Miniprotein binders against q6w4x9r395to579. Designs and how they scored, part 18

Target 1, 185 residues: q6w4x9r395to579
Amino acid sequence: GHCSLEGGSFVTTFDARPYRFHGTCTYILLQSPQLPEDGALMAVYDKSGVSHSETSLVAVVYLSRQDKIVISQDEVVTNNGEAKWLPYKTRNITVFRQTSTHLQMATSFGLELVVQLRPIFQAYVTVGPQFRGQTRGLCGNFNGDTTDDFTTSMGIAEGTASLFVDSWRAGNCPAALERETDPCS

## First folded at step 18 (miniprotein)

Design si2
Fold by ESMFold2, fold request of step 20:
Structure si2 (fold): chain B 185 residues (1-185), chain A 89 residues (1-89)
Amino acid sequence: as target 1 above (185 residues)
Amino acid sequence: DRLRKIAKVLYWLAAVLLWEAERAFEAGNFEEAFRLAEEAGELIEYAIKLAEEAIKEGDTDPQTEELLKKAEKLAKEVERFIAKVAEEL
């Protein structure tokens, strides 16, 4: 399955459902029991212009009880805040420069992340078939049915992207109701 | 500027860890809440150090001072939470 974070705040889920949102927060992109040590993939969005509706992806974070890896445009930071030279390897994870503009995080547990650093910071998440029906977060539930891809952290299927996205905030951020002034899909 | 960029990422990571610690506390997992909060505290103190060093090295971007203020606020929140969790240990 493939999930993408492109062009500012556009997302396409593992079930190919596209949507967009505007927010300044860290969001849970993917959680699954297939990720070791309670692993989760997260996306950090921040202001990218003058208007509050101008937000974009600035980092992708992988967290588990063993690994903390943050990939941003210019830095890979691990564990206790150490910036690392690439390639960076753990027992199960390798982060390396795929091309002059792309980084890749490859894992032994069926998660792959490709990050385009330039000209626009974008991320492409690939998960193996063992993840089918076992994901949650902004990338959806990977069950082949787009009608329930907007399932919130409370397990409620929503009809709008904004309620769905707000439920996946990982931090003390204002609700999208206060920050978002236009409809999101 | 590189120090500011790293410090910003550390700040966001620390905020996420505190959020997870709060959820662990609500679930009664006090040892886990304490561990996560201590990790958040270590990261935020490092973020503060890097932001301060960036300023000392001539980073004049106002975002760097704003980040430092946010990080110091978060550090106090982490400290309060650690004290709260410690009462349950």
Scores: ipSAE 0.493, ipTM 0.766, lowest interface PAE 2.4, mean pLDDT 83
Fold by ESMFold2, look of step 19:
Structure si2 (fold): chain B 185 residues (1-185), chain A 89 residues (1-89)
Amino acid sequence: as target 1 above (185 residues)
Amino acid sequence: DRLRKIAKVLYWLAAVLLWEAERAFEAGNFEEAFRLAEEAGELIEYAIKLAEEAIKEGDTDPQTEELLKKAEKLAKEVERFIAKVAEEL
């Protein structure tokens, strides 16, 4: 399965459901029992330079009980708060420069992350078949059905992206009426 | 500036760890909440140090001052939360 974060604000789920949102927060992209040590993949969004109402992807975060890896649009890679030179390897995870414009995080547990650094910061999430029907978050549930990909953190399928995205916030982000930028549009 | 860029990453990570600590607290997992909050505190103090060092080394980007202010605010939130969790231990 493939999930993509493109154009700064566009998402395509594992079941190919596209949507767009704007918000200044960290969001849960992917949770699954297939990720070891309670692993989760998250995305950080922040305002994009020229308009306070538009946001774009600025970092991707992989968290587990063992690893806290951040890959930023500024090409900074850290694990557990320590900056790392690439290639960087743990027992289960390798982060390396795939090309002059792309970084890759490869894992032994069926998760692959490719990050495009230029011309615009984008992310591509690939999961193996063992993840089918066992994912949750902004990348959807990977069950072959697009009608329930907008399932909230409480398990409720929503018809709009905004309620769905808001439920997956991983941070103390202000309510929409308190932000400088529009939540999900 | 590389120091500012690293400090920003540490700030984001610390914010996420505080959020996880708050979820653990709400679930009654007070030892885990304390551990996560302490880690968040260490990260944010290091982020502050790096942002201050960047300014000292001549970083004039206004984003660096903005990051420092946000990081100092988050550090205070983490300290308050640690005190709150300690009451339940």
Scores: ipSAE 0.781, ipTM 0.894, lowest interface PAE 0.9, mean pLDDT 87
Fold by ESMFold2, look of step 18:
Structure si2 (fold): chain B 185 residues (1-185), chain A 89 residues (1-89)
Amino acid sequence: as target 1 above (185 residues)
Amino acid sequence: DRLRKIAKVLYWLAAVLLWEAERAFEAGNFEEAFRLAEEAGELIEYAIKLAEEAIKEGDTDPQTEELLKKAEKLAKEVERFIAKVAEEL
């Protein structure tokens, strides 16, 4: 399954449902029992333009009981708060420069993250088939049905992106704003 | 400025850890809440140090000063939360 964070505000879920939001917060992209040590993948969004309502992706965070990896748009990579030179390896995770413009986080547990650093900071999340039906967060539930991809952190399927996105905030932040979204195509 | 860039990452991570600590507290997992909040405090203190050093080294970007203010506010929030959790241990 593939989930993408593009253009600063566009998301496409594992079930290929597109949506857009604007918010300044950290959001849970992916939680799953398939991720070791209570792992979660998160995205940080911040103001990106002169307009107060425009935001873009500024960092991706992988958080577990063991690792706290942050990859920022400024090319800073940390684990547990300490800056790291690439390639960087743990037992289960390797972060390396894939190309001059892309970093990759590869794992032994079926999660792959590719980050485009330039010209625009974007992220591409890939999970193996063992994740099918076992994900939640902004990347959806990976069950082959786009109509319930907007399932909130309380387990309620929503018809609008804004309620869905707000439920996945990992912080005390302003509510997300939707512009030109279509929660159902 | 690399110092500002690292401080920003530490600030984001500290904020997330405090939020996770608050969730643990609401679930009654007070030991986990305490541990997460202490880690958040360590990260935010380091972020403050780096932001201050960036300014001292000549970083004039207003984002650096705003980051420092946000980080100091978060540090106070973490301290208050740790005190709250300690009462439940």
Scores: ipSAE 0.763, ipTM 0.888, lowest interface PAE 0.9, mean pLDDT 86
Fold by OpenDDE base, look of step 19:
Structure si2 (fold): chain B 185 residues (1-185), chain A 89 residues (1-89)
Amino acid sequence: as target 1 above (185 residues)
Amino acid sequence: DRLRKIAKVLYWLAAVLLWEAERAFEAGNFEEAFRLAEEAGELIEYAIKLAEEAIKEGDTDPQTEELLKKAEKLAKEVERFIAKVAEEL
């Protein structure tokens, strides 16, 4: 399954459902029992301009009981709160520079993350087949059905992205705004 | 501006940890809530120190001052939460 966060406010789920939102919060992208130690992948969005519609992805966060990794445009911060030189390795996770503009987080448990740093901060999440039907968050449930991708954290299927996205907030933040726009346009 | 950038990352992380702590608390996992809150506290205090250091070193970007204010607010929230959790241990 492939999930993408592109163009600052566009998301494509594992089931290939595209949607757009504007928010300034941290959101859960991926939770799954397949992630060890209660692991979760999160996305941080912040203001990128003056208007409420000017929001962008600014960081990706992986959290588990053992690991804390933040990949931002300028810094990679780990468990001890210090910026690290790459490559960075833990027991199951390696963060390294893939290209001059791309970082990669490789894992031993079927999660791969590629982050484009410039010119636009974008993220690409790949999960193995073992994750099918066992994912939740902004990346959807990876079950081959796009119609139920907007399932909230409480298990309710929503018709709009705003309520769906808001349910996956990882903090006390303002409500997200929905905009019906083709991410390919 | 590196100090500000690191401080911002720490702020984001601390906020998430506090949120996780709150969820743990609601689930009755008080030990986990406490652990997470303590971690949040350490990170946010470090963020504050970095932001202050940046200002001391001549960072005049309004974003740094704003971050410092936000971080201080979050630190207070974390402290209050830790006190709340401690009552349940």
Scores: ipSAE 0.678, ipTM 0.863, lowest interface PAE 0.7, mean pLDDT 93
Fold by OpenDDE base, fold request of step 20:
Structure si2 (fold): chain B 185 residues (1-185), chain A 89 residues (1-89)
Amino acid sequence: as target 1 above (185 residues)
Amino acid sequence: DRLRKIAKVLYWLAAVLLWEAERAFEAGNFEEAFRLAEEAGELIEYAIKLAEEAIKEGDTDPQTEELLKKAEKLAKEVERFIAKVAEEL
């Protein structure tokens, strides 16, 4: 499964459902029992301009009982609050520079993350087949059905992206805004 | 500039940890809530120190001052939450 966060406000789920939102919070991208140590992947969005519609991805966060890794648009990589030099390796995670503009987080448990630093901070999440039907968050449920991707954290299917996205907030933040824009247009 | 950038990361992480702590508290996991909140507290205090150091070293970017203000606000929130959790331990 491939999930992408592009263009500052566009998301494509594992099931290839595209949607757009504007928010300034941290959101859960991926939770799964397949992630060890209660792991979760999150995305941090912040204001990129003056208007409420000017929001952008600014960091990705992987949280588990053992690791708390943050990769920011400023090429800051931390684990458990400490800045790390690349390449950095834990017991089952490696963060390294892929190219001059790309960083990669590789894992031993079927999760891969690539972040593009410039010109826009973007993230690409890949999970192995063992994750099928066992994912939740903004990246969807990876079950091959796009119609149920907007399932909230409480297991309720929503018809709008804003309500769906808000349910996956990992912080006390304002409500997300929805715009009907196809990222492929 | 580097100090601010690190401080910002620590701020984001602290905010998430506080949120996780709150969820743990709601679930009745008070020990976990306390642990997470304490960690959030340490991170946010470190973020504040870094931001202050940046300013001291001549960082005049308005974003640094804004970050410092936000971090101080979050620190107070964490402190209040820790006190709340402590009552349940």
Scores: ipSAE 0.807, ipTM 0.914, lowest interface PAE 0.5, mean pLDDT 94
Fold by OpenDDE base, look of step 18:
Parts: structure tokens; sequence; C-alpha cells
Structure si2 (fold): chain B 185 residues (1-185), chain A 89 residues (1-89)
């Protein structure tokens, strides 16, 4: 399964459902029992301009009982709040520079993350087949059905992206907006 | 510049840890809530220190001041939450 966060405010789920939102919060991208140590992948969005529609991805966060890794647009990589030099390796996770503009987080448990640093901070999430039907968050449920991707954290199917996205907030933040405006680039 | 960048990351991390702490509290997992909140507290305090150091070293970017303000606010929230959780332990 491939999930992408592109163009500042666009998301494509594992089931290839595209949608757009504007928010300034941290959101859960991926939760799954297949992630060890209660792991979760999250995305941090922040204001990138003057309007409410000018929001963009600024960091990706992987949290578990063992690791708390953040990859920011400023090429800051931390684990448990400590800045790390690349390549950085833990027991099951390796973060390294893939190209001049891309970082990669490789894992031993079927999760891969590629982060494009410039010109736009973007993220690409790949999960193995063992994750099928066992994922939840902004990346959807990876079950081959796009119609149920907007399932909230409470298990309710939503018809709009805004309510769906809001249900996956990992912080006290303003409500997400669904607007047909240009995202931050 | 780098100090602000690190401080911002720590701020984001502290915020999400507080959120997780709140979820733990709602679930009745008070020990876990306390642990997470304490971690959030440590990170946010460190973020504040880094932001202050950046300013001291000549960082005049308005974003640094804004970050410091937000971080201080979050620190207070964390402290209040820790006190709340402590009552349940």
Amino acid sequence: as target 1 above (185 residues)
Amino acid sequence: DRLRKIAKVLYWLAAVLLWEAERAFEAGNFEEAFRLAEEAGELIEYAIKLAEEAIKEGDTDPQTEELLKKAEKLAKEVERFIAKVAEEL
C-alpha cells in the first residue's frame, strides 16, 4: 500500500483515494497492530501563509513506546528529543539520506517512509501486504475499497474529508477546512 | 537558526505527547498519563531553553518569538495536566 502527502494539503490513501484538507495540527496517518510497540505514524501541518487555506506539511513523526522520531522540513531528525546525525539506526528503524532532496526511514516491520525535503515537503508511506485491512488514520484502511476510507477514529464513516481528518487529530487544534484553494507550495 | 529548528520539533513532539497523555487519562490509565505528561514537560522546557538561547545569540526572526510564546503556553498546560493526573494517583 502506498499513501502520499503531496502539494502541501493533498492526501492519497492506501486505496488510492485522493482528498484535500487544510489544517494546522498533528494528525495520525497510520495506526496498525502490525506496528510494534504501539507504533503510529503522524503528520504535522502548520500555517505556511497568511490565509487559513495556506497550510502545509512540515514534519513527520513516528511514535512508539520505544522510539519518538521526528523528521522536519528543516532536515532535523530527532529521537526522543535528541537531534541525530544521519544515518541514524535504532533496533528496527534506520533513517538515512536517500538523495540530496530525499530522506528515507526504513524499518524491519514493513513500514517505509520517504520524505521529500524540497522544493515542497512531501511524504510517501509504504506498507507491506501484512497491513491489508489493518490500518487506520488519514491513509485509510488499506482494504481495496475507497468508499470507506473516511472512517473516523470512532469507526464512523464520514462523507466529507474535513470531519474525517478532524477525527484523527493528535492535539488540541482548530478544525480542518476543506477548500478548493491552492495549497502552500 | 538551528536552535529554533530543533526547538520547533521539540514543541511539536511535546504537544502530541500531551495529547496522548490526555487520552491515557480518559482511559483511566493514570500512570501512563503521568509518564507521558512528564515527558512532554521535559521536552517543552528544553524547547523553551533552546528558543531563549537562540534569541540570546541574535535570532531576531519573529517566528522564534512566536515559538517561545507557544511553548510557554504549552508548558503551562502540561503543568496543569500533571497536577490533575497527580490527584488520581
Scores: ipSAE 0.718, ipTM 0.883, lowest interface PAE 0.7, mean pLDDT 93

Design si2
Fold by ESMFold2, fold request of step 20:
Structure si2 (fold): chain B 185 residues (1-185), chain A 89 residues (1-89)
Amino acid sequence: as target 1 above (185 residues)
Amino acid sequence: DRLRKIAKVLYWLAAVLLWEAERAFEAGNFEEAFRLAEEAGELIEYAIKLAEEAIKEGDTDPQTEELLKKAEKLAKEVERFIAKVAEEL
């Protein structure tokens, strides 16, 4: 399964449902029992500088009870708050420079993250077949049915991206009433 | 601006850990809430130190001052939350 964060503000779910949003927050991208140690993948969005109301992806975060890895748009890679030189390796995670413009986080548990640093900060999430039907978050539920990919953190299937995205906020950030959401995305 | 870049990462991480601590608290997992909040506090204090050092070393980017203000606000939120959780332990 493939989920992508492209163009600063576009998301395509594991079930290939595209949408766009703007918000200054961290969002839960992927939760699953297939991720060890209560793992979760999250995406950080912030003001892009192109327009005062537009936001773009600035970092990807992988959290578990063991690791707290952040990969930022500024090419900062940390684990548990400590900056790391690449390649960086734990028991089940390796972060390395794939090319001059791409970083990769490879894992032994079926999650792979590729980050494009230039020209635009983008992220590509790949999960193995064991994740089918067992994901939650902005990347959807990976069940082959696009009508319930917008399932909120409360388990409610929404028809609009904005309500869905706001439910997956992870942090002390403003609600949708204080941000612009593109109704066509 | 390397110090500012690292401080931003620490700030984002601390904010997420406080959020998770709040969720653990709501679920009645007070030991976990305390552990997460303490970790968030350590990260945010380090973020503040790095942002302050960046300014001392001549970083005049307004984002750095904004980050420092946000980090100080978050640090206060974390301290209040730690005190709240400690009452349930």
Scores: ipSAE 0.773, ipTM 0.888, lowest interface PAE 0.9, mean pLDDT 87
Fold by OpenDDE base, fold request of step 20:
Structure si2 (fold): chain B 185 residues (1-185), chain A 89 residues (1-89)
Amino acid sequence: as target 1 above (185 residues)
Amino acid sequence: DRLRKIAKVLYWLAAVLLWEAERAFEAGNFEEAFRLAEEAGELIEYAIKLAEEAIKEGDTDPQTEELLKKAEKLAKEVERFIAKVAEEL
């Protein structure tokens, strides 16, 4: 399964459903019992301009009981708040520079993350087949059905992206705005 | 610039940890709530220090001052929450 966060406000789920939103919060991208130590992948969005529609992805966060890893455009910050030199390695996770503009987080538990740092901060999440039907968050439920990807944190299927996205906020933030546009634009 | 950027990351992380702490509290997991809140407190204090250091070193970007203000606000929220959780321990 492949989930992408592109163009600052576009998301494509594991089931290949595209949608767009504008928010300035941290959102849960991926939760799964397949992630060890109550692990979760999150996306941080911030304002990129003056208007509410000017928002962009600014960081990706992996949190578990054992690991705290934040990948931002300029820095990789770990558990104790220190910026680390790459490659950074824990028991199950390795963060390294893939290219001059791309970082990769490799794991032993079937999660892969590629982050494009420039010119646009973008993220690409890959999960193994063992995650099928067992994922939650903005990346969807990975069950082969696009119609139920907008399942909220409470297990309710929503028809719009805004309510879906808002349900996956990891913090007290303003409500997200929905704008359906072509991700290729 | 670098100090501000790191401080901002720490701020985001602290905010998430506080949120998780609140969820743990609502679930009756007071020990976990306390742990998470303490971690949030440590990170936010570090963020404040970095932001202050940036300013001392000559960072005049208004974003740094704004971040400092936000971080201080969050720190107070964390402290209040810790006190609340402590009453349940």
Scores: ipSAE 0.532, ipTM 0.808, lowest interface PAE 1.0, mean pLDDT 92

